# Designs tried in a protein design chat: VH-VL binders against a9jty4. Part 18

Target 1, 144 residues: a9jty4
Amino acid sequence: MAKKRDSPKLIKIKDAIKLINQEVSLIGIVLEQREPKQCRNNDWICTLRIIDDTYPSPGLTVNVYSRTLEQLPQIKNHDDMILFTRIKMQTFDSGKRVNAACSRWVSSFALFEGEDLILHADEDTSAVFVWDGTDAPPASILAK
Short names: E, the ipSAE of ESMFold2; O, the ipSAE of OpenDDE; V2, 0.75 times the mean of E and O plus 0.25 times the DockQ between their complexes.

## First folded at step 4 (VH-VL; framework fv_teclistamab)

Design a9
Fold by ESMFold2-Fast, scan of step 4:
Structure a9 (fold): chain C 144 residues (1-144), chain A 122 residues (1-122), chain B 108 residues (1-108)
Amino acid sequence: as target 1 above (144 residues)
Amino acid sequence: QLQLQESGPGLVKPSETLSLTCTVSGGSISSGDYYWGWIRQPPGKGLEWIGSIYYSGSTYYNPSLKSRVTISVDTSKNQFSLKLSSVTAADTAVYYCARETYGYVWGSYDYWGQGTLVTVSS
Amino acid sequence: SYVLTQPPSVSVAPGQTARITCGGNNIGSKSVHWYQQPPGQAPVVVVYDDSDRPSGIPERFSGSNSGNTATLTISRVEAGDEAVYYCQVWDSSSDHYVFGGGTKLTVL
């Protein structure tokens, strides 16, 4: 139906890695998810590696921060896809390496089934589905 | 290149206060991406974390040292400092300052100073 | 009072694989960092966040962390790998960094 635009424009990972200290929105396929870890202030961190058609394995590392385990991404299948909104690109290791932070206060993510995300990537990639990292995950059905 | 350098007296008398400063060059201490910490190592023994500080002044201290330790930051000089009061011979150690990752990887000490030996002796 | 337990020493022949363990209650829920301290030098991080390597660290250094044990694995060991290795975690219940006691790697 109608085209909706309530999220920032999506860019490819190849372009995102050049936008250091900037907030970007992008879609990726989850290549690897590490088990959640405890952080300061009893927060949780989950580390993902994501790829897209412009940036293959080993992919981009994204650290997702959450108050609770249940609010972290729940990746069920290896080909699950994720939309990140307003994640911060950053360098570490004396500027030699790049990763991204999905913070509880500014960033959000949304999980999609494989075919749904492919459709969103091919069409207008400013999808309306956003999860702010502090609310419950979106109502979309995760890949089985 | 980022460099951390410890400085301060190498000899402290028992019951006095041990005072060290870490000078940071090649990078800014006023970064939201890092904490700055102190780790010590008694001769022939393992590493012991003392504490860390954020440029805002927020601190975390090892509970075993908390009553004696104060870490402070001076962003105008790009330095942070350690004061350890009421020292005894057990405080004799090499003292390291180091940069602690925050946000992208929490709690990794990715750059270390060369260390400075502080001997507690009369 | 969280404690990390490491064996005091590990010996391997050149070219073989060394495995250094770090034991801790539910350590798999914590991010483990590993440091190499060559004799007379400051520590250098060789593995962070359980299994990632800083730039400049050879791929023969790897890590794993699950349940109650984290492991640093050094394959194709060289004489230059002789050092004391320390594991480190943040204990969120006490807001405090804990180091293991260190493991001296000797290349025979």
Scores: ipSAE 0.196, ipTM 0.703, lowest interface PAE 4.4, mean pLDDT 82

## First folded at step 5 (VH-VL; framework fv_teclistamab)

Design b1 (at its last look DockQ between E and O 0.80; V2 from the best seeds 0.00; counts 0 for: pae E 6.6 > 2)
Fold by ESMFold2, look of step 5:
Structure b1 (fold): chain C 144 residues (1-144), chain A 122 residues (1-122), chain B 108 residues (1-108)
Amino acid sequence: as target 1 above (144 residues)
Amino acid sequence: QLQLQESGPGLVKPSETLSLTCTVSGGSISSGDYYWGWIRQPPGKGLEWIGSIYYSGSTYYNPSLKSRVTISVDTSKNQFSLKLSSVTAADTAVYYCARETYDFVWGSYDYWGQGTLVTVSS
Amino acid sequence: SYVLTQPPSVSVAPGQTARITCGGNNIGSKNVHWYQQPPGQAPVVVVYDDSDRPSGIPERFSGSNSGNTATLTISRVEAGDEAVYYCQVWDSSSDHYVFGGGTKLTVL
C-alpha cells in the first residue's frame, strides 16, 4: 500500500503515458472491457481500453481492481465515460507498452453514461463537471 | 536477451533423485515481478506443469507430483532448481524451466529454456 | 481435477483460417494462455490473458474466451504455423496450472 497523497490534477492521456510510476487522474471514453477475472489474492480485475481526444489510438489500457466482482465498473455501452483518480502509470511487455492500474487502495473511478455528456475539468482543482451538451451550467463532480 | 538454461544429468537410475538447475542470464531472479517454473514433456506427449517458485522461496506444486518434488532458489547464483525423488520410467521427459509473469493474475510463461532430456533407465 | 479439452488435430490449407478450441467448465472466468510448439522446439506464448498478443507475434494470431470455450484463431495460415498448440489456465480449486492435451496444426 502507498502513503496517501494529494490528488494529481487531471491530465490528458497523451501526457499521462509519459509519467511512468506516477499517479495521474484522467477521463476517457471506454472502448472495450475484457471479462472480469479473479486475481491470485482473491481480488477481481477487469481490463478496460480508454481513449480521449489526444489519444484516440491505440488507447490506454487500464486494469481495474476491486475486492468483489460487483464493485468493478459496470460498462453498459460504447459511449460510457470513466473518470479515474490517482491511477498508477506502468510499463509492461518489457517496457514496450504502457498501461495504468486503478488500485482499490488509493485509486477511484466514476462511471458516466456517454450519450451527449461532456466532462470538463477545472484548471485550479481536481473537480470535474458533467455537461449534457447544452449551454446549461456544468454540474460539479468532485474527484475522490 | 533474457535467457534460461537447464543443466543436469541426462540419465538417472530408477528410484534415484532427478536434479536439474536453471541458470537465468540477462535478468534477475530476485525481481518481485515473476515466478519461476518447471514444465516437462514426455517424448511424443503433452506439457505437464511441475511447479513454480517465487524468489522468497514460496512454492506451488502440481498435486500429482507434490510428494516427490522440491523446487528451490539461489538468488546469489541467479538460479533455481528442481529435485524429483523416487523416479521411474514414467519420469522420462524433456524438462523446461520458464519464467511466469506476475501481474496479480495467473500469468503466462513468457520465456522458456531450450529444454533438456532426462531419461530414467537402468 | 480441472480438465482442458482440445481437438487432437486441425488441418487447413495455406491462406485459410484455423480455429483451435480449448474446452473447460466455466473457462470464461479463467485467464487463458496459448503456446505454439514447433517440432523439436520449446513452446512460445502466442496469446496470453485470453486475447493479448506478445510483441513479435503476427496480428493474424488472435484469441477469445467466453462461457465454456476459449478459441485460438490463426488467419491466413502459413506453412511456418505448423506446430502443436496448447492452452493453459490456473485451476484455483487445486492450485495448479493445467495444460490442454495439445492440437497439432497441419498445413496441407
Scores: ipSAE 0.025, ipTM 0.641, lowest interface PAE 6.6, mean pLDDT 84
Fold by OpenDDE, look of step 5:
Structure b1 (fold): chain C 144 residues (1-144), chain A 122 residues (1-122), chain B 108 residues (1-108)
Amino acid sequence: as target 1 above (144 residues)
Amino acid sequence: QLQLQESGPGLVKPSETLSLTCTVSGGSISSGDYYWGWIRQPPGKGLEWIGSIYYSGSTYYNPSLKSRVTISVDTSKNQFSLKLSSVTAADTAVYYCARETYDFVWGSYDYWGQGTLVTVSS
Amino acid sequence: SYVLTQPPSVSVAPGQTARITCGGNNIGSKNVHWYQQPPGQAPVVVVYDDSDRPSGIPERFSGSNSGNTATLTISRVEAGDEAVYYCQVWDSSSDHYVFGGGTKLTVL
């Protein structure tokens, strides 16, 4: 039975870090990307550090898992944005720290290149309005 | 707070089996995603990984020691043990038990026992 | 077998920066962990997963890993930092945890 993909409600990172063991959807600016590593099961992991206006420091660490290197996020610019859907919030360092897991089975991500400014996140519709700084109207992106 | 403590004989004769037990307190071996490992250090030398065990009993060993090493876990006692057979003087070392993190696939050892010296001597 | 190479010793004056290297083939593709072992004590992880610090470890400790070299950096070195430092990786080819030979840090 295709689990009715409830349109994931986007939440801010400051709130996400309080939802341990829950799946959340959020958007952030990528500050750091670590070199991909290979896992025991031959999958690959890419670790990102992302921020938003509610959590500018130290940022949220998100581990992205994939079967291949090509399926990992390809961050091109330091100001790239990434939308995560259904990532699992978790703890590490004996529960003292929080990170998130983007699994290849449950989670998804979308990359937005450039200095796109998030103008509005509609909590009800999970729509994100992105503005590229031009005279063009902001584009609405629905979280899939 | 999680604590690990090694116990066992400090002296073993050549050709005999070295047996050590690690008692874990302040947390359950069966709680969380961790492996439990043994690392040894000969006097004045570096660290050598021996092997690790998951609470389910799944093990992986140092290939150089695999034929002589057995690691077991007793979840009811919150302990895990090391047996090293056919010991020689080369097996004289401080033996540490430690917790291996599993948050990432290739974890670090974040909690260590104080270590116990095992001397192989006739 | 996969080998990690560390310098046997590094000396630094108090307040200066110590850098301890760990060399390995394509070590940048591995997760490198660093341990501090004071004399007569058990090792303590000071940096894990290349650059992350456990809670309680001073910010003076940092790590980097790229190419064939991982580096532990200790800024503003103190007398209490004198210890042997080990790097560690998992070798997937042999399913083996490998430690470097250790680097003795002496504070002059």
Scores: ipSAE 0.325, ipTM 0.784, lowest interface PAE 1.7, mean pLDDT 90
ESMFold2 (binder alone), look of step 5: mean pLDDT 93; pTM 0.944

Design b2 (at its last look DockQ between E and O 0.49; V2 from the best seeds 0.00; counts 0 for: pae E 6.8 > 2)
Fold by OpenDDE, look of step 5:
Structure b2 (fold): chain C 144 residues (1-144), chain A 122 residues (1-122), chain B 108 residues (1-108)
Amino acid sequence: as target 1 above (144 residues)
Amino acid sequence: QLQLQESGPGLVKPSETLSLTCTVSGGSISSGDYYWGWIRQPPGKGLEWIGSIYYSGSTYYNPSLKSRVTISVDTSKNQFSLKLSSVTAADTAVYYCARETYEYVWGSYDYWGQGTLVTVSS
Amino acid sequence: SYVLTQPPSVSVAPGQTARITCGGNNIGDKNVHWYQQPPGQAPVVVVYDDSDRPSGIPERFSGSNSGNTATLTISRVEAGDEAVYYCQVWDSSSDHYVFGGGTKLTVL
């Protein structure tokens, strides 16, 4: 019986930071991307700082791990949005700071480019709606 | 607040084994994602990394010292220890235990003991 | 072996800006941490991951890392900043934490 992967419920960053050592799914605006670095296991890591309306400062730091540099998020615009699925919330600086890990094994991300995209995350259905600002209804995209 | 304290003999004879223990208080060695390390500093010289240990017992050592170094952890006592065998005068140093933490890629040592001087002398 | 090179000493007048460099091959691809060690004391992290500051460290301390050089910048230097500063990286080729030789900062 294929364990129905309970579609991870999208939560706001303000709530995610309270769920230490838990896996969460969330969406945010990319505020900053650090230069990719190489890890001990030869994986690559890039660090993003993301925000939402509930946590505009200082933002959530998310470490994204990948096997190759090309598999890391490619942020093109300052208004890009990123959907994270099953990222693990962590603490740093003796619990004073919170960050998250996007593992290549457990987690996934989806990048949404463009200033014209309005993303609405439905917390109840975990559905993400993309709207291009036209009279067309928002398109539902499944979190990959 | 997390505190680290080195303990052990301050004098060791040449060819003997240097043994130090780091006692951690204000936090558990087995809690969190930290490594626990030893760093030494010869008098008037710079810092040298010796090795680090995870609470599970996983270790990694300075390649130059690997053959002589053993780091162990006792989670029940909230301690980790350093053994350095076949010591010489070159091993005279202030020895620090420290917590290794990382947020991005590789760790920094964010909490340090006060250090203990170990002198190798006949 | 991977080597980090620091100037042995830097002198600066109070209120001025001190810059301490740490040279290493492609150090920009590494994460550099900086420690302050006052005389007779244990080191303290003042900058980690190239440019981040631990809680409690003044904003006067900043870091940058690119190419072959990492730099610790201390603005508005105070007498209390007099210490030896060390840079540190992980060398993945040798699985080794490497420290620079240290830079003694003297406040004139």
Scores: ipSAE 0.210, ipTM 0.765, lowest interface PAE 2.3, mean pLDDT 89
Fold by ESMFold2, look of step 5:
Structure b2 (fold): chain C 144 residues (1-144), chain A 122 residues (1-122), chain B 108 residues (1-108)
Amino acid sequence: as target 1 above (144 residues)
Amino acid sequence: QLQLQESGPGLVKPSETLSLTCTVSGGSISSGDYYWGWIRQPPGKGLEWIGSIYYSGSTYYNPSLKSRVTISVDTSKNQFSLKLSSVTAADTAVYYCARETYEYVWGSYDYWGQGTLVTVSS
Amino acid sequence: SYVLTQPPSVSVAPGQTARITCGGNNIGDKNVHWYQQPPGQAPVVVVYDDSDRPSGIPERFSGSNSGNTATLTISRVEAGDEAVYYCQVWDSSSDHYVFGGGTKLTVL
């Protein structure tokens, strides 16, 4: 039986960095993408640094894994936005730094060019992600 | 406060086996988040990677040493070890144990032992 | 097998900027790590994954990697920066780590 999914409940990066070993959903502005590299298991990884209004520095590092290079996020412009669902918060550097992992099994992402953004509203929040429904028509977008 | 400490004989005769142990404290080899490595440095020379081991016993070895090297792990003692057989004077070096980070990509060695000098001499 | 080429030595005046290069074919496709080894001490990683710093390493240490050259840059050098510096990559064709030959930084 296929699993039903709710819309992701977005949290802010400042709160996410305290939720070690937990899965979170969040949206941020992509400040950097490092060049993709191949993993030991022949998967591909790219590393993003993202920010939001609660955590503008130093930013949250997110490692995105895929089977192929073409499946990695293709960041085209500064200020592009990315929505992550069910990414896992982790520590590294002996617990001194925090990053997140976007696995190819349980996580997903949706990339939005800056002019086409779907944003978390302060008063009435609607978040719609496209990647979980790619075999069906996209979910409707609700505005406040 | 992870620490690594090398131990073993400082003098080994030619043709015999060099044996060293690295004791890990303040962290666990069996966590599975790291590889554990041996690096050596002949006097006045550069660093040479010897090999690494995962807690499961899986190893990688420098091809130039592979025929003579065995690295093993004892998770119950939180230790890993190096054996280098058929040593010559060229194997005289300071031997370091170290932790490699980032299990999915080839990472850095972020913690090193203090090093121990092993001299191969009659 | 894969070769990393470093200059044997670099000399700089205190307060100036040192640049230490690590040459390798298509090194920009690899994760480059940099280690500082002061005289008589174990190496310490100062830059990893091309440009990241571990905690405790001052921001005047920085790294870059593109094409056939990786560079460690140390701004405002101090006498305490005198050390040998090594670059390191993994060579996937032979499944082993390769270190550069080391660069001795002298602060005049």
Scores: ipSAE 0.014, ipTM 0.625, lowest interface PAE 6.8, mean pLDDT 82
ESMFold2 (binder alone), look of step 5: mean pLDDT 92; pTM 0.941

Design b3 (at its last look DockQ between E and O 0.74; V2 from the best seeds 0.00; counts 0 for: pae E 7.3 > 2)
Fold by OpenDDE, look of step 5:
Structure b3 (fold): chain C 144 residues (1-144), chain A 122 residues (1-122), chain B 108 residues (1-108)
Amino acid sequence: as target 1 above (144 residues)
Amino acid sequence: QLQLQESGPGLVKPSETLSLTCTVSGGSISSGDYYWGWIRQPPGKGLEWIGSIYYSGSTYYNPSLKSRVTISVDTSKNQFSLKLSSVTAADTAVYYCARETYDFVWGSYDYWGQGTLVTVSS
Amino acid sequence: SYVLTQPPSVSVAPGQTARITCGGNNIGDKNVHWYQQPPGQAPVVVVYDDSDRPSGIPERFSGSNSGNTATLTISRVEAGDEAVYYCQVWDSSSDHWVFGGGTKLTVL
């Protein structure tokens, strides 16, 4: 029975950091990207630091795992936004710090480039709207 | 706070089996994503990884020692152990047990025992 | 087998900056961990995952990793920093933790 993927509710980073060992969906601005590294299992890992208005400092560290380097997030601009779906909140440094894992099996991400896009996440509907700043209504996008 | 403590004989005869136990306190071996490792250091020399074990029993061994090394875990006692067979004088070292973080795929050893000297001598 | 190369010793005057290198083929593609081992003591991680610092470790300790060289930098060196420092990586090709040979830091 295909577990009905409950549409992941988008939450703010300030709330996500309280949900240790839970899967969450959230959107953030990419503040930092570390150089990709290989993993023990020969996968690749890309570490991102993302922020939102609720958690501007120090930001949330998200580890993105992929089988290939090309499948990792390709951050082009400092103001790029990224949507994470079903990332697992974790702790490290003996529980003193919080990060998240974007698994290649369970999680997904979508990257949005440029300042020209205003993203609005509806916490109730988990819908993400993209607005180009014009008089046109925001377009709903599906989380990939 | 998490503490690791090595225990076992400090003297082993050549050709015998070196046996050590690491007792973990202040935390459960079966809680969280960690590996538990053994590292040794011959007197005046550098660090050498021996092997690591996950609480499920999954193990990794140093290829140079693999044929002689057995690492086991006892979750009920919150311990993990090292056996090194057919020891020689070259196996004389301070033996450390340590916790390997698995927060990232590349974990570091963040907690160490104080180490125990094992001397191989007739 | 994958090999990490460290200088056997580095000397620095108090208050100066010490740099300890760890060489390895494409080490920049790996996560490097650094341990400090004072005389007669167990090692302590001072830098992990190239540049991250554990709680309790002074900001004077920093790490970088690119290309074929990882570097541990200790700024404003103190007498208490005198120790042997080891770099460490996981070799995925052999499923093997590899330590460097260690660098003895002497504070003059």
Scores: ipSAE 0.023, ipTM 0.680, lowest interface PAE 4.6, mean pLDDT 88
Fold by ESMFold2, look of step 5:
Structure b3 (fold): chain C 144 residues (1-144), chain A 122 residues (1-122), chain B 108 residues (1-108)
Amino acid sequence: as target 1 above (144 residues)
Amino acid sequence: QLQLQESGPGLVKPSETLSLTCTVSGGSISSGDYYWGWIRQPPGKGLEWIGSIYYSGSTYYNPSLKSRVTISVDTSKNQFSLKLSSVTAADTAVYYCARETYDFVWGSYDYWGQGTLVTVSS
Amino acid sequence: SYVLTQPPSVSVAPGQTARITCGGNNIGDKNVHWYQQPPGQAPVVVVYDDSDRPSGIPERFSGSNSGNTATLTISRVEAGDEAVYYCQVWDSSSDHWVFGGGTKLTVL
């Protein structure tokens, strides 16, 4: 089994929607969630709509799968932020729309308490900045 | 544009095997994001799901038909097929093939063939 | 097997709103798909995942699902909406798709 290499770089939602059938890492602000539901294999799913500074409308739909209801993201506020790692970009609606899948085996997520922040992934570094959308981001949320 | 077309005999005698093929064009059956299904409708009645298949050969079947149904796939011909054994007059129906969308745990049938009437009659 | 219950018919005047129900035990925990079947034609999905519309389906088609009832709502009904409508869910206890019995929409 090959070990994972260096942490994947975050990309912007604008760029992610062009990377069909590829795994990406991204962060966004949660605008909407659907109530959790059971899948036909007895796993659980919730569906989120997220945005970033590059794709503020209509947002990216992300389907999050887990073994149990308690393992799904617990969104408290619809401005909470979520980081996805290794989610798969997909098409639906005859290729006219794009969503992403966060699987329970290869993907992960981290939920952050934050408001009024727009994320920026710097292509020159693996650092992620969380700020109000200016060119001078205030902080990194990734360690080294 | 993706299209599905059913083909096979329109008349089958009782106790024989009903055999239908669905030909997929404008898309690949080998796409790992879809199941491929058979649904039937007796004249004047509602829809009944028969079963579905993934391109790898993995199947799901309606429990009421499972003992008589075989669904198979031929990826080299871009086709999948239905065999229903030991048919009776109750198996007279329009038979549809359809694609189950990529989100297979919640998926809907987003493309349907035109349907083919199969009559079971002596 | 999971049971879906639909009224056999619904009648509505043109321009009004039709509501077609699909009853099931805890159906709100399931994703409901809705199909329109005009006379002599194959079914067409008009709502999937409770409330989403495929491209090409007018916005006057909408869906909701909570508790024991899913509902397909057709606003500003037109004569061209006359069809039989089916709901569908996955029965995870025995791993198969289930359709409702169908509802014939008549535009008066």
Scores: ipSAE 0.015, ipTM 0.639, lowest interface PAE 7.3, mean pLDDT 83
ESMFold2 (binder alone), look of step 5: mean pLDDT 94; pTM 0.956

## First folded at step 6 (VH-VL; framework fv_teclistamab)

Design c1 (at its last look DockQ between E and O 0.67; V2 from the best seeds 0.00; counts 0 for: pae E 6.7 > 2)
Fold by ESMFold2, look of step 6:
Structure c1 (fold): chain C 144 residues (1-144), chain A 122 residues (1-122), chain B 108 residues (1-108)
Amino acid sequence: as target 1 above (144 residues)
Amino acid sequence: QLQLQESGPGLVKPSETLSLTCTVSGGSISSGDYYWGWIRQPPGKGLEWIGSIYYSGSTYYNPSLKSRVTISVDTSKNQFSLKLSSVTAADTAVYYCARETYDYFWGSYDYWGQGTLVTVSS
Amino acid sequence: SYVLTQPPSVSVAPGQTARITCGGNNIGSKSVHWYQQPPGQAPVVVVYDDSDRPSGIPERFSGSNSGNTATLTISRVEAGDEAVYYCQVWDSSSDHYVFGGGTKLTVL
């Protein structure tokens, strides 16, 4: 990048949906990914639906933009976790719905899959689950 | 309420130019939210996309028609137009104008005119 | 140029589910739109961007798109659903919209 910037504070999806036109950082479980599409301007987009313990339904739609197909997140499992940094909260459908944009210039993401996967979104002691590749993930979160 | 209405001659002689105008009411074509398109349907046949225009004048044309087609816009009249040159009987069709949602994806046509039959006959 | 293939007709009993397919090479990477054209009328979009519905379109209309096939699904089919249905994509290789050939839905 041309200069270093402080990352926005990591917040829960329930709080993020209130912060329209603001950049946020958040983590969620990838519930689904639409097949990548090519945009009019030759960029690539994939659309994710993610959840956390505060917003398990209907989930937050995140549009991820890149210059190339290979730069899009490569979601392999329906229970992968993704960390987004500096994504912009937006409204769509005449302000009725909220989504987020992960731009190819200011935003970034990190995928967590396989061994040592840890779900940090639950603050309730009884809802915390540690995934290390040897235990089944929680059905209520990972099924969505 | 947004409405699109095609107008122009219903009969065109072979080798002449087919000319149609779409009048938009209940909305503005100078908005950056839409493309404006022409689609035709020969009697008893399927839909064929002709082309589209953005209010700035940027156009896209069906490659099979590109050498004969011109689409233009007149924002002051809230209209856009189709000219198809050197017509033959194969150009006989119902012609629709329609609005395309402009977004990062190639959008759908969410409002259509009622269509006008243009017959090419000697 | 890019080709979309639809069956020419589909027949279904009232109350049953109709599935109308739209075949294309790698169509899953494209946004697919579906139009209903009742006899003698202009088309109306019923599903856009693969699976989204415009306001006023009943939830009985749904769509999916993956691999080489997009599908329009109409649950609990009614007589009023009789129409020709067209799929549509943008072909970025030659910068134009392509329509499928249309599928006539007949409600028996």
Scores: ipSAE 0.025, ipTM 0.627, lowest interface PAE 6.7, mean pLDDT 83
Fold by OpenDDE, look of step 6:
Formats: structure tokens, sequence, C-alpha cells
Structure c1 (fold): chain C 144 residues (1-144), chain A 122 residues (1-122), chain B 108 residues (1-108)
């Protein structure tokens, strides 16, 4: 019986920063994207700073790792949203600061363009409901 | 608090070997993911990286100095050392030992010794 | 060999903003660190990984890196900021750390 890998629950950034060394899923607005860098192991890294309503400042730094530049997040607009799945919360600066790692092997991300409002996060299904401001029912997006 | 201190002769004759030791206190060389490096600065000039060593003994050197440089580590003494052979007047400099950070990117040197002047003169 | 180019000197009046540039081919793809070296002292990292500040470094110090130029910005410059500043990168093609030539910041 394949142990159903309990998909990490979608949580707010304010709670995620308390879960050091744990894998979490979260969604945020991208405030900053640094130019991609090449790591010592020849992988590429893209550093993002993301926020939500619970953690508007200074925001959470997420390091996204990939084998190629093309596999890194391509942020097109300001205020784009990004969903992270199974990113690992970490500390740096001798434990004084918190960041997260999006691993190419374990983690995933999804980008959302536009002013989509997150209406609800289903903790059980890890689904995010997005509302586009119209009279249409909210769309559900499952965290991969 | 982590402290680094350089020690060795301040005068070396041409063609001889420059030898310096860095003593680390307030922390273990074997603790954490750090490299330990040597940087030099000729009088009135800029900084030049010489090389770095991991506590396991893995080293990497400045290619221009590689043939003359040997860096070693003694974890039992919490020290690492620099040897530079066949010195000339061009090797006169203040020599610094420093801790090299290792995180997601290639590291910065976050702790430095005070530096020691080594003069190459006959 | 990979080369980092810095202006030899920058002068600024107290309270003004100093900008020190570090030029390098595609330096934006590298992680840039900045050191402050007061006269007769060892260098101190003031900015690392392009824009991060170590604990104890004032917020007046900031960094940016894109394209072929990294920049250290020192706002509200004080007399105590007078020093030589060095940029540093790792060059993967030659497997060694490279320092810029240094920029002497003079506070007028």
Amino acid sequence: as target 1 above (144 residues)
Amino acid sequence: QLQLQESGPGLVKPSETLSLTCTVSGGSISSGDYYWGWIRQPPGKGLEWIGSIYYSGSTYYNPSLKSRVTISVDTSKNQFSLKLSSVTAADTAVYYCARETYDYFWGSYDYWGQGTLVTVSS
Amino acid sequence: SYVLTQPPSVSVAPGQTARITCGGNNIGSKSVHWYQQPPGQAPVVVVYDDSDRPSGIPERFSGSNSGNTATLTISRVEAGDEAVYYCQVWDSSSDHYVFGGGTKLTVL
C-alpha cells in the first residue's frame, strides 16, 4: 500500500517561518526576483521574495533551484502570484533569518498572472480557490 | 566570538618558503560548512585570493599561485597553514587568514584575522 | 582571466549618497560581495550575495547586481565610511575568487 505521502498543508507565511526544517506549501505575491545565479554544483538558483497578508514585510525569501535557466520561475509582471509545494523552510545568517528552498527534486511551483484574489485555501485538499473578480464561481487549483 | 590570528616570520629571504599559521579560536574549524582561506595584500595595492581549505583537507588555489602554494589544516590544533615556496619581492604583502562562508552561493569572507606583514628581502 | 573593474576613487560630501560600481562580464550571473577596508585594518564584509547585509552593518549600506555592473550604495555617508571598498566574485571558468581593484571613498 503506497503510503499516501501526506501532501503538505497550504499555510500562511507567518506560520511557515515557524516550521524550520519542514516542508510546507504556501502561496504568495512576488515582490522581488533576483537575477538567476549559478551555484557551486552548476545548478541555477532564482531567489524570490514573496509576501502575503500575514507577512507583508520583509517577506519570505525563497530560493528556487533548477538544472537549467528555463526551468526557473519566469516572473512577468509585478504582483504575480506563486504557489510553492513542498518547499523546505530553512535558516541562514547563523539562524537569525529564515528562508525557504524549492528543490528541483522535491518541490514544485506554479505561477499565476494577474490580480487574482485567493478566496480560500482548502487545507485538506491543498486546493487554492482563485477569484477573478467576476460573477463566475471561483476556480480551484490543486497544489501539485 | 570567532577569532582568527595569523602567526609566522615577518621576514623571508628570496627563494625561500613563506610559512604562516592561522589559529582559530571561539569556534571549531571542523564545525559547520566553512572554508578557511588566505588572502594577501601588497603594500598600497588590492586584495588577492591565495586559496582555501575545507576541514577535510580539500583545497582550491589561485591558479596563478597553485604551483607554489600549499594550504593545510590541523583540526586537532584548530589551525590552518599557508606555505608559499620560491618567494620573491612580489610576494611581499600583508597576509590575512579568513573564514569563507558556504551557503547557497560562493562564499564571502565573514571573519578575518588582523593580518601579518611578510617582507621578502635579502 | 576574469576581471572586476572599480573606479579608483569616489568622493562624496557628508550626508550624501555614494555609489561604487564593480564592472564585470555578466557579473549579474555571479554573486557579488563587498568589503570595507579602513586604513590599516582588515576588510569587513558589508554586503554579501549582491544585496544582503550582515548583522551589525547599517541599513545605509545596500547592494545591487545586474547585467555587467554591481553597485554598492552608501546613503547618508558619514566620515567613518571613508575606506577602500572591494567587490569580490567567484569565477567558475578559472575556479578562483577575484577581487576588484578597490575604490577609495573620500568623505569631503
Scores: ipSAE 0.144, ipTM 0.741, lowest interface PAE 3.2, mean pLDDT 89
ESMFold2 (binder alone), look of step 6: mean pLDDT 93; pTM 0.947

